# Designs tried in a protein design chat: VH-VL binders against q17rb8r558to768. Part 1

All scores and structures are predictions.

Target 1, 211 residues: q17rb8r558to768
Amino acid sequence: TAELSHLTKNVPIFVCTMAYPTVPCPLHVFEPRYRLMIRRSIQTGTKQFGMCVSDTQNSFADYGCMLQIRNVHFLPDGRSVVDTVGGKRFRVLKRGMKDGYCTADIEYLEDVKVENEDEIKNLRELHDLVYSQACSWFQNLRDRFRSQILQHFGSMPEREENLQAAPNGPAWCWWLLAVLPVDPRYQLSVLSMKSLKERLTKIQHILTYFS
Unless a header shows other numbers, all headers, positions and changes below count from the first letter of the chain; antibody chains aren't numbered by Kabat.
ipSAE, averaged over its two directions, is called F for ESMFold2-Fast, E for ESMFold2 and O for OpenDDE. V2 adds 0.75 times the mean of E and O to 0.25 times the DockQ between the complexes of E and O.
[cut] marks letters that were taken out.

## First folded at step 1 (VH-VL)

Design c1 (framework fv_cofetuzumab)
Fold by ESMFold2-Fast, scan of step 1:
Structure c1 (fold): chain C 211 residues (1-211), chain A 120 residues (1-120), chain B 111 residues (1-111)
Amino acid sequence: as target 1 above (211 residues)
Amino acid sequence: QVQLVQSGPEVKKPGASVKVSCKASGYTFTSYAVHWVRQAPGKRLEWIGVISAYSGDTYNNQDFKGRVTMTRDTSASTAYMELSRLRSEDTAVYYCARDYEFWSGYFDYWGQGTSVTVSS
Amino acid sequence: EIVLTQSPATLSLSPGERATLSCRASQSVSDYGESYMHWYQQKPGQAPRLLIYDASNRATGIPARFSGSGSGTDFTLTISSLEPEDFAVYYCQQSYEWPYTFGGGTKLEIK
C-alpha cells in the first residue's frame, strides 16, 4: 500500500495546453520526455503532474492546473492516450528542469471564501444570472458546435447548492471556460483568480460579448 | 501471484487460422497491456503486437499485415491472438507477455508459450 | 525498425568466470537520461525471463551477479561469476519505438 501525497516542489510540468479543475484533459503522448514523466508519476504513486501552456519569456505560464492520471490507452499508430482530469490550480514559484522535461516549485490556489451573509446572497444571485446566460449561450450555438462540445467535454455540469463547497468554486464555470472561444491570455487570467465573484463577472462579460 | 496461462498446442494446415488464448490472474487485468511475441525453432524472438486490456486498442507489427487480430475479454481476464492464412513459416512458439507499468515496454511476466505447427 | 545486433553469437565459459555480452542498436534507444533497452534469459523449452530493464535496473528476484550498463547504441550485460544455472540464451530488446525488436541472442555454453 502506497500513501498518496500532493507535490509542491520539483513538480513535473507537461507544457502543452490549458487545464481546469474537474475538466477531463485527454493527452496524446508520443514524446519520450513525457513518456518518462508519466511513468515516474505512476511509479511514485502520485499519479499526477502539472499542466501549463507555453510562455515566450518564461518557457511556461505562471499558472496552471494539476492533472490526475485516470488511465492509459495504447493507440494503433504507436502513441498513447493518457486520460487525466483537472485537479488543483497552482501558481509557479520557481522553474527547473529534470531529464528533459520542465519542473516547478508551486503553491496551490484556492478561492477566498466569502463569509458575510449579504455578500453570499449577492454571490448566489450573480451565479444564478451567469449560469442562465451560459445555458442560453450553449443552447443557441449551431447544432454542429454543440455536438462537438458535448463529444469532447461532455454535458454542462449542474448548478451546485453550496457555491463555496469546492475550493475552486462550481464545476460548470471551468467547463464553460474550457469551451468558450477566448484567447488563452483570458483563460489564464480567469484560472489565476482567487475570487469567485470576479471569475463569474469575467465569464459574464465574455458571454455578453459572444451574445 | 501474477500468472499468464496460455492455451495448448495447435497443429494446422496451410491457409487455416489459429487462435491462441492467454488467461491472466493475480492482478487487475485492465490496468496492463498484453504483448504477443513468437519464436520459430532456432530463431530470435519476434514482436507481433500489443493490445490494451482496458480499451481494446491494438498495434500490430506490419510484418503480419492484415493476418493478425488481437482481442480481449475483460470478464474472463483473457487476451486472444488470432493469426489467419497460416504458412509453414508461421510454425513457432507464441507467447503472451505483460507490460510491467501500462507502457513500460519490458515484460515482467510471460505465458508458458503455445506451440503452433503449420504443415500439410 | 531498430535492428539489434548481439555479440558474440556464442560464448563458451566455465563456472566462476565473468561473462560480458554486448548489444548494439542501429540507432540510439536513449532519451532524456533513460535507455529503453532490456535483457532476458531463456532456457530450452521455457519462456524468456526478465533480467534487466531500462539498461541497468535489476528485475525483482534477479541475483546481484547480473548487471547491465550502457546508453545510446551500446549496451552490455555482465555476469560477474557464472553459476551452472546461468548457461542459457540471452536476448536484448528495445522499447524505444514500435515495432519492438529483439537481438539475435547470445548463447552462453559451458566449456
Scores: ipSAE 0.006, ipTM 0.515, lowest interface PAE 11.7, mean pLDDT 87

Design c10 (framework fv_cofetuzumab)
Fold by ESMFold2-Fast, scan of step 1:
Structure c10 (fold): chain C 211 residues (1-211), chain A 120 residues (1-120), chain B 111 residues (1-111)
Amino acid sequence: as target 1 above (211 residues)
Amino acid sequence: QVQLVQSGPEVKKPGASVKVSCKASGYTFTDYAVHWVRQAPGKRLEWIGVINAGSGYTYNNQDFKGRVTMTRDTSASTAYMELSRLRSEDTAVYYCARVYDTEGYSFDYWGQGTSVTVSS
Amino acid sequence: EIVLTQSPATLSLSPGERATLSCRASQSVDYYGTSYMHWYQQKPGQAPRLLIYDASNRATGIPARFSGSGSGTDFTLTISSLEPEDFAVYYCQQSDTLPLTFGGGTKLEIK
């Protein structure tokens, strides 16, 4: 429960790449518009902005993820090195512009909690199965690819005791989605889901395809 | 010609509230954040919080335990800080300040300060 | 929160002497080669005035006799040759993490 999560109107949007809850997203920023955006985020104390991929209309996707600025280094040549991590997911309600960069009015997404005891038991069984498949997929990857993933994304997050403790579900799901070699359309589809069961099912299908 | 001009001194009873204003001029008000800082007599500076003048978004230091409310009026280029349930320990000079334009969170321009005295 | 400790609390010197003021942070304020530590001067009845930002950069209009140094947790403000107008209270401030915090101040007094 952070007060920073209430930024919902005229949110600055960096249109570039996919971002996911809890996953690091280091950025090297060159464009003056984005340097201004980052500087403003720091100056206002929000230390966050939205990240969306572009679409076919030279606009941006209907879903994205907030990036929380951990640290920034402004270089004398006009570049910025920005260390960020994914935060809350959002749905875009309205698009706008400010000083050359995109803005949006947004609504944050949270997974719908499963309350029924039988459904919770089934969810845990599905989770354990998919997690085991993910571990097997990663360990069976060629050494070169495993080393590169570990270098850029770190190790796969550990299992969480309570699958529904986090509003976005288990962190390992997002780490896996970042490293799987899938089309951005599939990544956006998974990012937009409000059901942990649907997300685990989709991930399972992807893993089966690459097994 | 950047200036931040604050409202005049206030004397309040314990339990009352006080609202301090900070009028900006000489720059585009909505492009910068306004921070609030206080200083008790002979004591260190203490950060209260920040408001984004464009969006109205605020972030408050938790030490003020829900007693502080920050707002702004974009048409008047004025920021406000209201502190409720005043205690004698809230006696201080309250400053508004703008962020320095090269790196975040260093304060390049300050208001002149508003003296707030809380006494019985 | 990051706690900033300034020393000495009071420093008594004469014009023309060198002043060295210390600020120590409870944890590192460095990231990607930048130290997010700033220095301010405050005279009685006045708002603080920015002297140094990001450990070592002089703010606009600040005389060359003022310099900042340090990294990580240990920072120094140096005034190479004191002028009469330099006798004031000096505060350090970190901007690495929220909440923003200030040191307790060093009072520079004329001997």
Scores: ipSAE 0.000, ipTM 0.429, lowest interface PAE 17.1, mean pLDDT 85

Design c2 (framework fv_cofetuzumab)
Fold by ESMFold2-Fast, scan of step 1:
Structure c2 (fold): chain C 211 residues (1-211), chain A 119 residues (1-119), chain B 111 residues (1-111)
Amino acid sequence: as target 1 above (211 residues)
Amino acid sequence: QVQLVQSGPEVKKPGASVKVSCKASGYTFTSYAVHWVRQAPGKRLEWIGVISAYSGDTYNNQDFKGRVTMTRDTSASTAYMELSRLRSEDTAVYYCARGLDYYEGMDVWGQGTSVTVSS
Amino acid sequence: EIVLTQSPATLSLSPGERATLSCRASQSVSDYGESYMHWYQQKPGQAPRLLIYDASNRATGIPARFSGSGSGTDFTLTISSLEPEDFAVYYCQQSYEWPYTFGGGTKLEIK
């Protein structure tokens, strides 16, 4: 979309946690700066802002994900309850500030399409194998943890017929990354990938240690 | 102390099978993966595959698919690697090693099991 | 599969000298924030011992004289001042993708 392609300069950044394409990210916002940021996003009609995790240098990470505002409640006590869902991934090109919150100039990320027929077949086989491993991991998880995941993130998304239809690849990959008990550095690494094959391979590798 | 103890040396004829055990102690067995690695005399280390002690799910290196079977017994805290249709080229020391996750490498190794295949 | 090439094959040095061992990967084994390269020491008749994991982190109990560096395709293991017990074979290993692969090894020998 043209609107999205124009939202690449001075993009407001919420520095807090990991966000992923298609994954819900509910936020409870207390800070006046972020309440202002969210209100501005709504008023300008973009209804989007970037989400990045903090890095070691008191800055924010070089990669993040746009959050689309689905609903927002501004409460009298200064709280905001914001329902968001992850959109496009991005790479940070330049950092800035506006009225106490961070901003960035960004470049959106998309997966590189696999064109070769044999490679597409192999990709589907890898996908189906890793999806099955993910389902096994989730089903074998202790009841308490499975219930918490279902409550917060919902069920694992179904397999998609066309693996490469979405620019970020299958939704279930991102759902799984959100629920896996892995270090944020790994999550950031996977978020930055432009290859679905590479992402599936990394996810498979991690599942071997946990499931 | 964290330890992996392997079964003793084996001498086999070509075409036979060998099954090596790896008993874990000093840690929660099901919290870690078990990797299998071999080394022929004077050669580099060669990765055979990995098994999740939790689920029993395996990945076998393509070079060994159809001949290697990895299993584990959670009650005994023991992992097993069976290699079938042995060839003289399978003569090696076979190691099991613990892997926690993608980041930490293989930090605890068994002492090795010598497998000799000769006619 | 990812091929790891170690150089030199043999390094002859005296105690007290600095050792620098190289490992080159056929493709990048790094992604944002991490490099999935590990180093092991092996003495005759013994299992390998983990020295360095994720390119630069010392494993538990490993002396400070051992350090790792590098990213992408080029990695280095450095031993700042060799002790007699350091003369052994050293292997690099990648965990970036399955199958895991090892380098050919560098044998560190007393001059």
Scores: ipSAE 0.000, ipTM 0.419, lowest interface PAE 19.2, mean pLDDT 85

Design c3 (framework fv_cofetuzumab)
Fold by ESMFold2-Fast, scan of step 1:
Structure c3 (fold): chain C 211 residues (1-211), chain A 121 residues (1-121), chain B 111 residues (1-111)
Amino acid sequence: as target 1 above (211 residues)
Amino acid sequence: QVQLVQSGPEVKKPGASVKVSCKASGYTFTSYAVHWVRQAPGKRLEWIGVISAYSGDTYNNQDFKGRVTMTRDTSASTAYMELSRLRSEDTAVYYCAREPYDSLGDAFDIWGQGTSVTVSS
Amino acid sequence: EIVLTQSPATLSLSPGERATLSCRASQSVSDYGESYMHWYQQKPGQAPRLLIYDASNRATGIPARFSGSGSGTDFTLTISSLEPEDFAVYYCQQSYEWPYTFGGGTKLEIK
């Protein structure tokens, strides 16, 4: 819509860590350039900016996720904590700079919907299998590690009845990617996928490796 | 009523330090940033920097780096600006002014009355 | 830093006349429909007083004869019909980025 069109050109980019749809991403902000960036996002009313990991060739990666500002907390020691949650995924089309922080022209990503009845049935079976494997992996973690995950990311989202209702697929997939001890290269690869089947298959392989 | 009240005039010798206070009343002190601005006789307004009343976080204009220190006391609802190694060109009226911190980029709606600082031998 | 240039430096007018004051920024101070440009009035021996914030919004208690306009790099403060108390120095100020900066001022004086 009109609002979304304003969020595709000269989008401010926080170059730091991986972010995923629906997943909380609290940020500790001290640097003046990022304080300015956050301020502008709040002042313009968009309350959003992009998050990308760094890249040696292009300063930051070709794929990222929008973060929506939920709240800003000022700490007694002079730092700020910006509570954000992941929104839409994007692909970077053009890179720029503005007052010391990176910017980008972007294109939002959506999963390609499966229309064939047999393929939908197979997707559901794969989903249920992988979800069960994820639950087993999580429950078998030591209490300490599980508690840390719950504190930072919350509990694993419940299964969704319609796997293709959301443009990014089920929320639990992104929650799991945020908590799995996987190299950012692999995380970025999964973030860029436009197929729920491919994403579930990759997640399954990762879970099998750690099981 | 919302107001900022500054300390009285100061006369200092070159090389000394001066500390100006700015006491807030009539609003929640920690919900606003405090900015410092000065004006030399017959010259334009010059921005010195800002401090968050809540966090104590500061940003100082590079023209003053190493010489300006901003602090605040939340229990007294008072902000302070200390300028060290004073020079004759630091002779000016120093103002404090408030800005909403969670909505950065807003204008200075309330100003202190100003503190005259004279640096002479 | 963003440099603000005000013109003219001095404007001589009579009560009842329209005053138009200009402020030009060295780079755009506007983002997504908002302009981070403000106007202040200063009289001798007094602190500045906020007149206009975010380019066009009149501050509380400021008479309707004061209005602001502009976006990007070019901004204007207009006083539709000068009153005796309006003869003062006017400053523009940007809050788009740190350091915040002020223009050189326009002195409005009686002809």
Scores: ipSAE 0.000, ipTM 0.442, lowest interface PAE 15.5, mean pLDDT 85

Design c4 (framework fv_cofetuzumab)
Fold by ESMFold2-Fast, scan of step 1:
Structure c4 (fold): chain C 211 residues (1-211), chain A 123 residues (1-123), chain B 111 residues (1-111)
Amino acid sequence: as target 1 above (211 residues)
Amino acid sequence: QVQLVQSGPEVKKPGASVKVSCKASGYTFTSYAVHWVRQAPGKRLEWIGVISAYSGDTYNNQDFKGRVTMTRDTSASTAYMELSRLRSEDTAVYYCARDSWGEYDLTYYFDYWGQGTSVTVSS
Amino acid sequence: EIVLTQSPATLSLSPGERATLSCRASQSVSDYGESYMHWYQQKPGQAPRLLIYDASNRATGIPARFSGSGSGTDFTLTISSLEPEDFAVYYCQQSYEWPYTFGGGTKLEIK
C-alpha cells in the first residue's frame, strides 16, 4: 500500500540471505536484535523490513529485497519463525545502525519498461523460450531435489499474460533464481538488473550450464 | 524434543472417508515436509505421499490417486491425511513422519515418526 | 517404481552373534557418490525408528554395533554383536525417486 511504498529512510535490514520478489522466505529468528526488529515492524504497522546478504567488509550488499511479514510464531525457547514473502527490490544509498541491527536509506528498483514493438516481440519470444527451458529443467530434476523445492519454495509459478505488468517482471523468474544452485554473487548480480531481457538472458545461460 | 502426535484409532465402513491428524511440536513446523506411510497387518511399509508444511503443495503416490488428500494447518502445527472411498484393503496403521531437512544435495529420510493411527475398514 | 527385495525374510540368531541383512534394489539408487538407501528398525506395536541413512551413516543415538554398507543396487545392514533389544523387524527404504519404496522387511528373532 501507499504507506508501505514510502518506506525508504532508516529501513531495518536483516543481514542473512538472498530474497526475491514474490518468493516465500521463511526465517528462523534467534538473535534478540532481530526479534526486536521484527516486533517493531509489527507494532508500527509497516510489517516490512529489508533483507541483504553480508559483504566482505563486515557490512551488507548494495542490493536487496524487502520482505513482507505474513505471520509470526514465537516459540517457547526464545526463537521466532517469521513467514515472509519478497516484495520490492532496492539499492542501498546509506548505511546505519539502530539498537544492534543494521538500517539503510534505500531506492526501490523497477524494471525499465520496453516500449518498442519489435523489442516487445523479441522479449516475448525470449521469455517463452526460457520459460520452456525452466519447465524442462524442473520436470527433469531428481525427486530428492524436487522435495526440497516443494518444501521451501512451492511449485513453479505459471506464466503471466503480460510480461511487464509487474515492476519486477514475471514471478517465475524469481522463483527459479531462488531454486537454482548458483553462487550468491551471481544471484545478487541478477537481482540488481533493471532489464527483464538481461535477466531472462542470464537465467537462460544458467539453465544451459545445467543442461 | 521433537514429537509427532497422531489422532486416535478409527473404525469405518466400506465407502466412508477417514481423516488422520498429525500434530507437530518441538520444532519449526513449516521448516520440514511431512510424509504419510501406511502398514497393513503383516505387510511392508507403503509410502502414500508428502506435503510441504510451508507451501501446502503435495505429491501423492499414484496408487492413491484420486482418493488421498493431504492438507496442513500452520497455526495448529498439524498435518492431515484424508483417504476416501475406503475398502477393506485400506485397513492399516497410518503414520506421519518428518522429512530430514537440508540443502539441495541432501537425501530425504524419515527422522521422526508419529505413533501411528489404526484404521479398520469393516462392515 | 523401484522394487526393494530384502533377504532373508527371517533370521534366527542368538545374542552375541553377528547379523547380516541384505537389501537389493531393482535399479541403482546411487548418484554423485551418494546412495539414497536408509534402514529402519520396527518393534511390535511401535513406529519405525531410523537407524542408518545414506547407506552408511548412523542416525543420532544409534549404537556403534549397527553399520550400513553398499552402493548401486546392493546394500547391507550389519549388527556386529546382537543385544536382546535388537530382535525386531528391519526395513530398507530408497529416496532416489518417487514414489519412495520400502523393502519387505527382515525379521530378526531369537533362536
Scores: ipSAE 0.000, ipTM 0.493, lowest interface PAE 13.8, mean pLDDT 86

Design c5 (framework fv_cofetuzumab; at its last look DockQ between E and O 0.05; V2 from the best seeds 0.00; counts 0 for: pae O 9.3 > 2, placed apart)
Fold by ESMFold2-Fast, scan of step 1:
Structure c5 (fold): chain C 211 residues (1-211), chain A 122 residues (1-122), chain B 111 residues (1-111)
Amino acid sequence: as target 1 above (211 residues)
Amino acid sequence: QVQLVQSGPEVKKPGASVKVSCKASGYTFTSYAVHWVRQAPGKRLEWIGVISAYSGDTYNNQDFKGRVTMTRDTSASTAYMELSRLRSEDTAVYYCARTEYGDYLWSYMDVWGQGTSVTVSS
Amino acid sequence: EIVLTQSPATLSLSPGERATLSCRASQSVSDYGESYMHWYQQKPGQAPRLLIYDASNRATGIPARFSGSGSGTDFTLTISSLEPEDFAVYYCQQSYEWPYTFGGGTKLEIK
């Protein structure tokens, strides 16, 4: 057992989909290169790897999210599912390859803390307003869509007392971004933000559009 | 000391069921998967299937379809394999063996139980 | 399923001699530099004992005289100088896909 598991150089990258802090990301692993990558992550004891969407210029995007391996289980057809949960966000500094899968040197991304009392008050008001809009949007979805979301992502997280306690901001923001029917390019843009205020503002605009 | 200790020998009649246990000690049970392998007298080793100690998920070899049930008890650190509708050709020594939980897809069995003799006779 | 064929079925040698045991898979059990082939030793009345994993790595406590090699479909277990306790049955096993499968075994017997 390791007490600290920080990984910033030659990080294995699964190039597939968007991933977000605290959000479940079950992966259907069948390609030999990714089976090898997952196996190595478990053998080294890190039990985590990076997730990025593809990019035609650089093979994968400049920003991504670490995934922590929670469990491995089976489908009826014999394929394996790797249950993961999103961890820290990162920016890609350098790209590489290892045995058919991508690697990267990365820098972890954290929200910039707001210190001013008036700004903290305004941030709280914006947060509470957007959270209420998110709840209304989710409750007004057709039963089929709501059931699918609950099955894949679980329940919407509760709002937090301290908005800046977590380095990535409130968990519900990431849950919502995972379920909103928006362009992945837009999702990537939001993932890269270092401002909770900017992230809440953009989420609000999306919710207003769908209202 | 890492060990897998199996239940004692069984003698069954054709058509009966047998349940073999495999108790783990000396390691974190839920970090490993448990495989079941049998060997008939003078024959090769034959893989029956695997169970994740963490999730309880199983994969059973199709040769045993409908007859084998694998379970585990995390509180007791024990895995179980039940084989039903026994026939004389099921006479064998049954082994449990572990693989690291994430490695059971591609891994090797480093620790084995001592084996449980199951005799099916009319 | 992947079929593993071991040869010879029986190998008769004297202590001090080199033993070479073969295992052939019906399809490749290797990808991207990894080979999912393992070797076990079994003595009468005992459970199998892991010797070599991932084609060429010695398991903990296994003497240096045991070595493994090969990739793709063709694998070899070598014992450089036989000791009396090495006369046993040896099995290869693939973990490339389910179901896991074992070879038929090679019985190493004293000449």
Scores: ipSAE 0.007, ipTM 0.560, lowest interface PAE 9.1, mean pLDDT 87
Fold by OpenDDE, look of step 2:
Structure c5 (fold): chain C 211 residues (1-211), chain A 122 residues (1-122), chain B 111 residues (1-111)
Amino acid sequence: as target 1 above (211 residues)
Amino acid sequence: QVQLVQSGPEVKKPGASVKVSCKASGYTFTSYAVHWVRQAPGKRLEWIGVISAYSGDTYNNQDFKGRVTMTRDTSASTAYMELSRLRSEDTAVYYCARTEYGDYLWSYMDVWGQGTSVTVSS
Amino acid sequence: EIVLTQSPATLSLSPGERATLSCRASQSVSDYGESYMHWYQQKPGQAPRLLIYDASNRATGIPARFSGSGSGTDFTLTISSLEPEDFAVYYCQQSYEWPYTFGGGTKLEIK
């Protein structure tokens, strides 16, 4: 599966909603073009496709997230529920079309690592602060909203000891981004960032706004 | 004016290969996909596969277990279907048919070739 | 694969009579108002000809006496008043999912 994650040419693109690393993204697939896309993804063994939001100018956004197919449930009427989870982020280099669905040549995004010890310390402090703010925000939500979020996205991931272990940074940041009621354009800006510090700063601003 | 003209009848031995051509005229070849369908004597029509004339992308019926190869020559507005490892059961009339590109995945076949008779016998 | 069952296998009628042909799918071939079922006519020694597409739309050049209806799993081709040239084999075909499949056909013969 690791070798298949290097798919960068003619990546099938599901144009629908925002997807994020490590965040579950269940899909209801009914259009023939996407049914085919899903089937091909499974048959070829990749079990992956890209997710991008719609864009009025370019058909779909310049940034997206790979989705890993975990399971497919076929319904009697031919529709399917696809259990997917977010993988790598990507930037679109070239747009294309294949058999009715969009494709893209892409490059994967990875965070720029911070090497300076003082900067790492500062990053950790910021991370912990924003995490606490996020927890507070979530706890202060109405019960019904919390329940909905938990049902759809699951629980907020725990803090990680090594913030730079994964190329996408801490998982809780993406979970939070997914549940925050912000404009997709804003979410896209965060998705495209290669600096954890910048993402945390932006997330903090959002949390402050909603507090 | 829109036509699909297929190659002539073929007689092959078991184990051999056959390649049928389908030449399009009267429309923009690359704006459509080409389906291949066969009909054995007294049997129902059987879908073989489809090729995009634009991209060359193909989707084959898995029942043929990799014996089918579809290609196209855009400069000649011609689609090709090759069936290898022929068996007696492959004896049939083979048709090419047009479907709109972009919708061919779930669309209909509005123009058909005249058919190519393929006989496999020892 | 989706199995299409056509009935009757043979239909014997006279010119001027009404013909009703049925096609049943093993699973639904419809979603969100669209039905991916098509009908073809085939005469001896000829290729199939498209009659009806998407369950109820007449193809270009097809006479008004031909009509299609149905959704989900059950579809019908109707010929309101048979003409001599209508005696042929009729096939239904689904394009809802791969592989495309055809029915066994209904032979409409002159009584």
Scores: ipSAE 0.012, ipTM 0.539, lowest interface PAE 9.3, mean pLDDT 90
Fold by ESMFold2, look of step 2:
Structure c5 (fold): chain C 211 residues (1-211), chain A 122 residues (1-122), chain B 111 residues (1-111)
Amino acid sequence: as target 1 above (211 residues)
Amino acid sequence: QVQLVQSGPEVKKPGASVKVSCKASGYTFTSYAVHWVRQAPGKRLEWIGVISAYSGDTYNNQDFKGRVTMTRDTSASTAYMELSRLRSEDTAVYYCARTEYGDYLWSYMDVWGQGTSVTVSS
Amino acid sequence: EIVLTQSPATLSLSPGERATLSCRASQSVSDYGESYMHWYQQKPGQAPRLLIYDASNRATGIPARFSGSGSGTDFTLTISSLEPEDFAVYYCQQSYEWPYTFGGGTKLEIK
């Protein structure tokens, strides 16, 4: 039902790493609390939980990404892997705890779409420029690093005709942020952005820094 | 209706192999793990191992010392268990069972096959 | 591996009586208030049937006379008022760690 896709209260939170919309996030799950949390998500049919990085002041960051469970499997040695992909981004409104794992009341984020035709044109121009820069960066990586990225994250997502169709903007932006070695503060800043223009501008600055 | 239907009885000589099949119906085969359990006459149930129907990953009970091979055919919704180098002690009823709601998070077996009798005698 | 010890081995009772079956684990099978202990019924010539999962939850279609309790190492299956169809062998099973193990069973007989 539609209610299962819009959890906002007492959302279970896995406190571990940065997750991004559309990006695979395979998880090795060994702690009993997280085994229980994921089991409950499957039992209730939601098949979702939030991912946040840790924060020393608040236990976990003020922004995160929902992970959608695609499958659960195990390694030959008996350890478990939860195959997930990033979904909607969110802001944390209130923190809680349940049976050893964190919970949160959340507010979902999505991009504010520009409607002015001149602004759309400018956005497309910026997008195409930054996309080209990202492609060049990836093509110019040392073979070892490019192979590692392909193995863990797959190929860079294809260019999208409608830049604003997806609620979180183009998938390639999130893929790039997942593979770039950037400071967590910059990662959280971009995750929280609701302007595609600002996101593209930040990505461009990051690419220039690593150029 | 959710069910598991196993292959028929087998009579084998020591040193041979046996392969038991387990056909699933009434649910999404790749969303559950399949367990294999056996019961020798008058003995307790013994867990053999588990296979993910999705990935084919397995974990075998080490008491079987590498004699167990578990496989599946996702297009046929069928799991298989092969036991090699059979001994008379392997005479038992072999069951397949599924784990409800996932491969490792729900580790109780909610649906069982009818059992396959395997007799090992010279 | 975790050893499960069931007692008594045989329990002889009449219909209408209360049955209490025990399962003791060699180490705790509980974390964070959740217990990874399950109960099955097996009748002659049949596959096991899930009764209770996670120590205390009845499986779908299991009559209310069946209940489970316990945590840590000590678990109990209770049948509040025996029916003729309840005379069978009962097994506990842990899923706390690999390999999963079963208890030796309690045979519930008509007295």
Scores: ipSAE 0.057, ipTM 0.629, lowest interface PAE 7.0, mean pLDDT 88
ESMFold2 (binder alone), look of step 2: mean pLDDT 92; pTM 0.945

